# Ledger of designs, part 275: VH-VL binders against o60147

Target 1, 175 residues: o60147
Amino acid sequence: MLEKNKYLYIFRHIQTNQVLLSQGNVLKKTALFQLPYPLQKPVAPNGMRPAKLRKDHWVPLLKVEFPNESMFQSVFMQLLNYRKYRSVQPLTSDLLKLPIPVRRRKIMRQEVPNTIADLADILNKEKFPENSVRLQLSDKSDSEYADWPPSVQIDSEEIKLSRGFREKTTVDEAR
Key: E = the ipSAE of ESMFold2; O = the ipSAE of OpenDDE; V2 = 0.75 times the mean of E and O plus 0.25 times the DockQ between their complexes.

## First folded at step 13 (VH-VL)

Design od8 (framework fv_lerdelimumab)
Fold by ESMFold2-Fast, scan of step 13:
Structure od8 (fold): chain C 175 residues (1-175), chain A 119 residues (1-119), chain B 109 residues (1-109)
Amino acid sequence: as target 1 above (175 residues)
Amino acid sequence: EVQLVESGGGVVQPGRSLRLSCAASGFTFSSYGMHWVRQAPGKGLEWVAVISWDGSNKYYADSVKGRFTISRDNSKNTLYLQMDSLRAEDTAVYYCAKDLGSDWYFDYWGQGTLVTVSS
Amino acid sequence: SSELTQDPAVSVALGQTVRITCQGDSLRSSSASWYQQKPGQAPVLVIYGSNNRPSGIPDRFSGSSSGNTASLTITGAQAEDEADYYCNSRDSSGNHLVVFGGGTKLTVL
């Protein structure tokens, strides 16, 4: 009954640079629980309501193709775990010098380099076969945030999203 | 130098509530994630919960999720654990613990406070 | 159930070397830390990051790791080393945030 998948999609927020991980090219509202800092406050203090997912505010950062579903699951779960650990890590001295709102913005902006570094760290620890993992980056320069193992083949081909990813978009809605 | 002092433990009937406190001193409390770890009498250590530096992120062990709430007050250098719907299985010494770094090294522990859930 | 397995008890003669072992899949991708706990006392960190010793911890304590196994070694065991020893690590699977071993009771003969 479980869906078999070997693709990992990573998205970034156009304003905050926060990152979301997704199975397949459909971004679900539950992915917002991954965020260290919510995009909006809960609507009521007596209850917790997740922030609304604005699909038009998320763009693909990278796509990873694994040779099988078990390798995908292993890496995907480890990345989610890395995000939890990073969210509760101690603040560095440089961050402590900043006012809280500026500090949070800097932490959010580091999610892209941190996620890429974490992905590479996981792939370096997992000894996969040479060229068995395909990494597609929207911006090839983002590959420079980490040293990649021989198991990874990198290219900068456009990441195509399904039409169903975004309900409705026009050029007038883009900005 | 670094001190963590727990309080609020006691004897309570099943289904009732208790609130534990941990008073911290000797380090910049607001810069660190803080944890609760428990130990049933004669048993091993079990991680319970963690809270981030500003309280925006919280994570719980499956055994307490939905029943316990971790919180902090950085102005008072105090960590809290609100324990609702207590069960006999929650009987334990509860320690607050400071995280040294990203690999969950608990460099300082309080002396613990005993919670006994008994009819 | 814990995801880290430790033998429940080990013994060592005074002045001899003992090795306490911790095993689990999480150790393939994360470091282990070791804690000493004496009766009625809070745990004390003795090794972190698999092989680092905190200031104030005697140099007879050392750590190592390989594959899914981490080890705490005490060379020249002393009577004061009699205690329970626990390992912990991050969970690599994402099912738990942190896991502890079941603990090993060290008896110094």
Scores: ipSAE 0.641, ipTM 0.815, lowest interface PAE 1.0, mean pLDDT 84

Design od9 (framework fv_lerdelimumab)
Fold by ESMFold2-Fast, scan of step 13:
Structure od9 (fold): chain C 175 residues (1-175), chain A 119 residues (1-119), chain B 109 residues (1-109)
Amino acid sequence: as target 1 above (175 residues)
Amino acid sequence: EVQLVESGGGVVQPGRSLRLSCAASGFTFSSYGMHWVRQAPGKGLEWVAVISWDGSNKYYADSVKGRFTISRDNSKNTLYLQMDSLRAEDTAVYYCAKDTGYEGWFDYWGQGTLVTVSS
Amino acid sequence: SSELTQDPAVSVALGQTVRITCQGDSLRSSSASWYQQKPGQAPVLVIYGSNNRPSGIPDRFSGSSSGNTASLTITGAQAEDEADYYCNSRDSSGNHLVVFGGGTKLTVL
């Protein structure tokens, strides 16, 4: 069996709690196009370039290991679609009482629980084999944002990497 | 009572521009994503564009991307669709539609405004 | 882009049951909503989230879903149910947010 891209890496922004999805253990600048609320204004008005990526501002949230690339691709694409849908969803009445900047900060902070809930929803709808999907979190209590199907096994060990999903120190070249 | 009222439709030559408006009432407009959906004469429904509650996020159908711009003015409870570089295939009744938030997309629709692109 | 497939036409006798179907890969992961459209009128939401009815929609309208298929059932069709019916769902392919079926024309005999 040819196994490629069987891991989904999810990162969290340390200041805003916004979330980025990655097919690899290293974030690319194009991942910033996923953000509902840009961290800063785009560099070029008519360009397709995302805002500057600061790798030191993104920490691991969770990592998912799938049994094969096909299952990974299915879940990854669906999760990206969930994020687009959420960006246009109605606001709850409690948010309407807040000034716009405070409201946006509250919405951004909910991306972590929302992403985890969406991941679980996708996995509950897919008919994967029992214990075939391995979930490893940086904070295991985050698993409580959702009910997981029998296909998911939650790793007892938390992610201990402080900069991305790498064992060695990552040097940030451009800031 | 929720009401959506479109305006701005008309006959226009290819290559020209039109701006459609949708006046909303009966709900907290600033809380909802809003959509434009069109229907060519005798044809089915085609999704065109969506805008988030504050205008920070906008998505378009491939057929209109780069030519149409969706926008909103929450102080006026009004949704807009700026249509540039119009083509004959853009001829349709344009509806504005309110997002449901409940696994469905549209709980209320306007009456529609007809855009005819012809020479 | 995941296209939703509907049969173009269906007929039902007054007072009988009819089922209109909608098929597509998006329905494996997303609920279908159904709209009724009469000539010269805007669409009206009749079912959302697979089988929920908006206020004011008669209980003869119901929905169901299984796998890649969603169905709208009208039990005891009435003359006023004659219309075009469209399904829609969230697009699973990521190219659009929303995808519609081609529509089914219901004739009540």
Scores: ipSAE 0.642, ipTM 0.819, lowest interface PAE 1.0, mean pLDDT 85

Design vb1 (framework fv_patecibart; at its last look DockQ between E and O 0.69; V2 from the best seeds 0.78)
Fold by OpenDDE, look of step 14:
Structure vb1 (fold): chain C 175 residues (1-175), chain A 122 residues (1-122), chain B 107 residues (1-107)
Amino acid sequence: as target 1 above (175 residues)
Amino acid sequence: QVTLKESGPTLVKPTQTLTLTCTFSGFSLSKWGVGVAWIRQPPGKALEWLAHIYWDDDKRYYPALKNRLTITKDTSKNQVVLTMTNMDPVDTATYYCARIRYYDSSGYFDYWGQGTLVTVSS
Amino acid sequence: EIVLTQSPDFQSVTPKEKVTITCRASQSIGYYIHWYQQKPDQYPKLLIKYASRSFSGVPSRFSGSGSGTDFTLTINSLEAEDAATYYCQQYDSLPLTFGQGTKVEIK
């Protein structure tokens, strides 16, 4: 648990593709508060806030290392704000034309790309020093969801954190 | 670095078909959340969206011109082609292709080509 | 289609002055509006996306605000290089549409 204060981890739900932000590589129960309240009695995979944090339902999406905690906190809060802002905005007219189940699925599928895009936007605004931010992805192709500023150095290695917040083993790599 | 460039005839006769090609680099049209749009601008006038195509080959057209427009992509060549039939002098415009970034079930044109002026004249 | 109406159509402004351009949508479009700058004989460039988010490389003097039907592009201190036509554009529904443009000239 060394210097978790400068590390942002983003996790996605394996079924709903919902996204949780975490300071450190272990999701806290309080992270679930990032998700919207259920309108009805829905739990995952319906794209609502689950009652309990199931570590095995979340996989790391990306890891960001910041130069210091202050930068981390700034970006973290901004990410939350961006997400919140999206959540309170009206849906596009075209999206509203879709059946509710289809709409929900479409929205959920966009959460990962949207979050990555938000991160890039925020980092573009912050104008951090060149290569001062290290980005590591579980899937390298996810970096293509955004254009990254010079402050971001994309790591060639993928995250070695697996489902359940454990390090990947040889067996896991073979799957 | 993202770049787009329009190519095709700069002079078309009335009733002929215009074929424009957008060649791009710095991104792939196979990636989710990426599209390419065609936008035109008559001399001294505002911008007009014509059509766009997404990574999943979803195509949309300006309704008033839908019957005249065809948009296709060749992902392997990083090209998007716009075909517009039955050209008229009123279609004289600078034609731009632009990249679409898909975000929150919406999108924006973040990078543009330099545009190509197409004149329709007998 | 959604109609975007910009105001004013034309502005002649002294350098260092504040410039405000308004875009009104015929219906509520949330924050799904973008602003573009087009200088003479150049292609449009993205300035602001989703009403208030600056695009990469855009000077800080440019800002956007608004939601629903009324949106504003602001140039806090006009520079000579800012002489251009500015367009708002909505991505709420198809067909995608642009405003008629606002031409900003330098006095």
Scores: ipSAE 0.878, ipTM 0.935, lowest interface PAE 0.6, mean pLDDT 93
Fold by ESMFold2, look of step 14:
Structure vb1 (fold): chain C 175 residues (1-175), chain A 122 residues (1-122), chain B 107 residues (1-107)
Amino acid sequence: as target 1 above (175 residues)
Amino acid sequence: QVTLKESGPTLVKPTQTLTLTCTFSGFSLSKWGVGVAWIRQPPGKALEWLAHIYWDDDKRYYPALKNRLTITKDTSKNQVVLTMTNMDPVDTATYYCARIRYYDSSGYFDYWGQGTLVTVSS
Amino acid sequence: EIVLTQSPDFQSVTPKEKVTITCRASQSIGYYIHWYQQKPDQYPKLLIKYASRSFSGVPSRFSGSGSGTDFTLTINSLEAEDAATYYCQQYDSLPLTFGQGTKVEIK
């Protein structure tokens, strides 16, 4: 048995609302390769892969603690696959009728709710034990993007740090 | 946990207006990305989408019926209402309400009501 | 308006055999297709969303595939309770449309 991460960290770009998945509480520069670059679905400039990782542009969106590393790895890979599959699909015909700037903004603004919906869809199918998956959000209202199975316990405390992720410690007194 | 139920008249005369109410539980229309749709099925025939309304009050109608249909919601009562004017015997069908889920600029129907048969005859 | 044409209209199949139902769209619709099962005298139930993603609680014998204009729903080992009419539905563009249905019966 290897000791490996059982935490999923998700970051959001402060301007474009693009999403990056991470196995660690800080982003590695290789995370940028998650951003799609499909020829049939150009998303520039708001969808373009940045030349470098600007850590001050990426803020916590949510953190998930799984029961063990194996469950984390399964969900992490499925989330990457969901995003990859979505990124290579043609846009809907109705979306293509919109002016290009409007269309691109609409696509980018869906990445957060789409990612959260993907996570919930995977968790609803995985049949994890009740309350075995802890979810902490930077904005608790983002939980409204999906229906959560009984396996998910949503933390009452929001992630309050603007960079990186708060350590798994209980906030003792002040709000 | 999620349930939807259709209610309204089962017999309507030609030219009258049909009013159907979908009452649901287990979710709220204030929840991002959800809506309620109306789909009908004439006896022995395929399903036909009529209209849907989303959490943000975005409303869509089947184009050929747009002038006959009105869909509204009451989020506090967990209800969605469909009205269809100038009913005709060809509108005889089972009418379903279903939850529609928004994802990737598209939508699908994940939970359905049991349906109500509406017969249009004089 | 996008027309979805299912094939076949009807199948009578021995239990444990594989069932394949096709849905052909009149234009490319990406992966924006969903599949429903309607058992006799029941309301429809979601099986597959976005071409290949099983809905929660759906038995693993059901799978979906395809993209563009040609899509399939597969039942790998038919069970008696799978006797139903199956519909594909698209939301690539309004109006939302359904296929005409494929009725599957047990021999």
Scores: ipSAE 0.747, ipTM 0.860, lowest interface PAE 0.9, mean pLDDT 87
Fold by ESMFold2-Fast, scan of step 13:
Structure vb1 (fold): chain C 175 residues (1-175), chain A 122 residues (1-122), chain B 107 residues (1-107)
Amino acid sequence: as target 1 above (175 residues)
Amino acid sequence: QVTLKESGPTLVKPTQTLTLTCTFSGFSLSKWGVGVAWIRQPPGKALEWLAHIYWDDDKRYYPALKNRLTITKDTSKNQVVLTMTNMDPVDTATYYCARIRYYDSSGYFDYWGQGTLVTVSS
Amino acid sequence: EIVLTQSPDFQSVTPKEKVTITCRASQSIGYYIHWYQQKPDQYPKLLIKYASRSFSGVPSRFSGSGSGTDFTLTINSLEAEDAATYYCQQYDSLPLTFGQGTKVEIK
């Protein structure tokens, strides 16, 4: 894409609500390395090899437009670090009282609000210019998972789930 | 902007019931991941968590005080009410309400009310 | 119930000096610890959440670190407005508990 590296695309899994981040409007299989709980069984005995990516199972959650590539890179890297750090933390003692399947579902279901809160936290820490960062959500009410700084402008128009992040054209070069 | 404010009596006699109301603005208790907590602080002492209630009506109480505490919410009025029975002079404290934000199966208090001093004396 | 023990209880510090406050948990609590500042006659304010994440509007001189049982709040260069009592608080398990507080004075 011609304007690449100014947009952050965030996807959610239609059943589990697990979240994937992408620099482009189409997910790549390397994004699966972001998942602590793979959707399919691991192929290695003690490893977390990425599950096969089924693109039709992932829908748009949020699109972030940055004024420049530098801001995009900074926020994108910080967001990846927040998610990675969270995924390796010990579970709370209260969660450990729950059966494993219930525990995993609860953790996965929290990833949408957790990721949105992470994004807001990073943007609140950064002192970007007023109205310089534009958010467009698939469900505008998801913006309520966090408190946003003055640098953020939330688009009144929601992303249409049926079209995803795709433009009228379906050719990658035209996006 | 998020604001919370406590209201209720400032003087309570021993054995009476204390009722405190937290009125808030700038957020709704109907949204996933938010709640309101009550924390108290006796004069010159540390902070003590008493109870909280989440958006889904999940209620938690400090175990030693559980039989004396009731927390309820009125989402339409943006209010959370704490009731504490059988007040004793040792319950003299500044009572705060605070928003609890749920994150990673845990939570933190991001915005606090100004507090209200409740004195329990005969 | 998880007990949080802060050290020191009290510290009188010259302006511009570094202040270090420690919070020790009676059992491992991951990163589920937060730090609050309470100035005289004021309500507590969130400083650091989840061991190391600064809350919005908090000056950069405040930082948090640690995991498991030992946590530290650092003020790298004390300002006069930092005179306050600092509390750590955990939410690894219910009931939620606070440390006893550390009072920092300028002197």
Scores: ipSAE 0.775, ipTM 0.870, lowest interface PAE 0.9, mean pLDDT 87
ESMFold2 (binder alone), look of step 14: mean pLDDT 94; pTM 0.955

Design vb10 (framework fv_patecibart)
Fold by ESMFold2-Fast, scan of step 13:
Structure vb10 (fold): chain C 175 residues (1-175), chain A 122 residues (1-122), chain B 107 residues (1-107)
Amino acid sequence: as target 1 above (175 residues)
Amino acid sequence: QVTLKESGPTLVKPTQTLTLTCTFSGFSLSKYGVGVAWIRQPPGKALEWLAHIYWDDDKRYYPALKNRLTITKDTSKNQVVLTMTNMDPVDTATYYCARVRYYDSSGYFDYWGQGTLVTVSS
Amino acid sequence: EIVLTQSPDFQSVTPKEKVTITCRASQSIGYYIHWYQQKPDQYPKLLIKYASRSFSGVPSRFSGSGSGTDFTLTINSLEAEDAATYYCQQYDSLPLTFGQGTKVEIK
């Protein structure tokens, strides 16, 4: 039997700071459906082309190792639910006073701290054993976006990506 | 562990200026997403937000009181100072400082100081 | 400014019974509402943030719900230590505002 996945990878877009969740060491084009704002504009010469995943535009934000598949699934589903719920909420009245381009840029740039805070909230809610969850951050200082429970061990070892990550992927499509 | 503690005079005469200091530990005001707010509570009444300051020195004040309030931070000392001018007996209240966590273009107060009662009388 | 109106102002409840506190906003505020507990002569403590998310260390008997203008804090089974005043607070727009408070006492 194949081993069950117990790793969560989160990636951030290098220009917009939008965030993608992955069940594993490689980004799939379907992950782009998580984004509220398209990353790629239609190409004027050929118009109406579907969005493409540019793996070279994404870098690892963090990696979480869980003790088992059940804990991974629980946290992963809760994280997706938090992000979905946030995405369907009305914007604050203060945000609505801003011009649309400024508003969208501000929202996108907050996705990294929002996602890290979501993860910490879920882990604080769960009663996992001490030091049972390993969190690796590409930038240690991003741990300061939240308060972490005793179940979390934070380290700064480099996050390893699969051999296929960041290879030219202009033929890959989302939608 | 996150802690905040208010300090300042407990008695103020009408027309005087109140200066309160919030000293905190367990976090820094130099990092994204953190701020410190001042909230007061008159005896037996509801909580009233006064002002807050964020990590990037962005300052927000209650509009009706903004001409009386000044909030500043000293990141190296882990302190936030609130100054309120022209004190009146109606300003008698317990004054709290609290940490603001910025999230989704909004925020919440996750840890509070113990509060300091400031009485304004002759 | 956004006005938050809580109901009831006061309730006396038998131990183990369910307590429901409501908070109504004068305009729609999405999920940008938080709930605090303040015991007599103590500082407030965060219970629920963003309408429904429990803060760290808060007992599971506390839950929040609602969106837009109508929000609810529920204590599923009241314990003696839950005697306190509960406040809702919004951060949809400045100035930040609190409700008037709901005092919960044990019968």
Scores: ipSAE 0.740, ipTM 0.861, lowest interface PAE 1.0, mean pLDDT 86

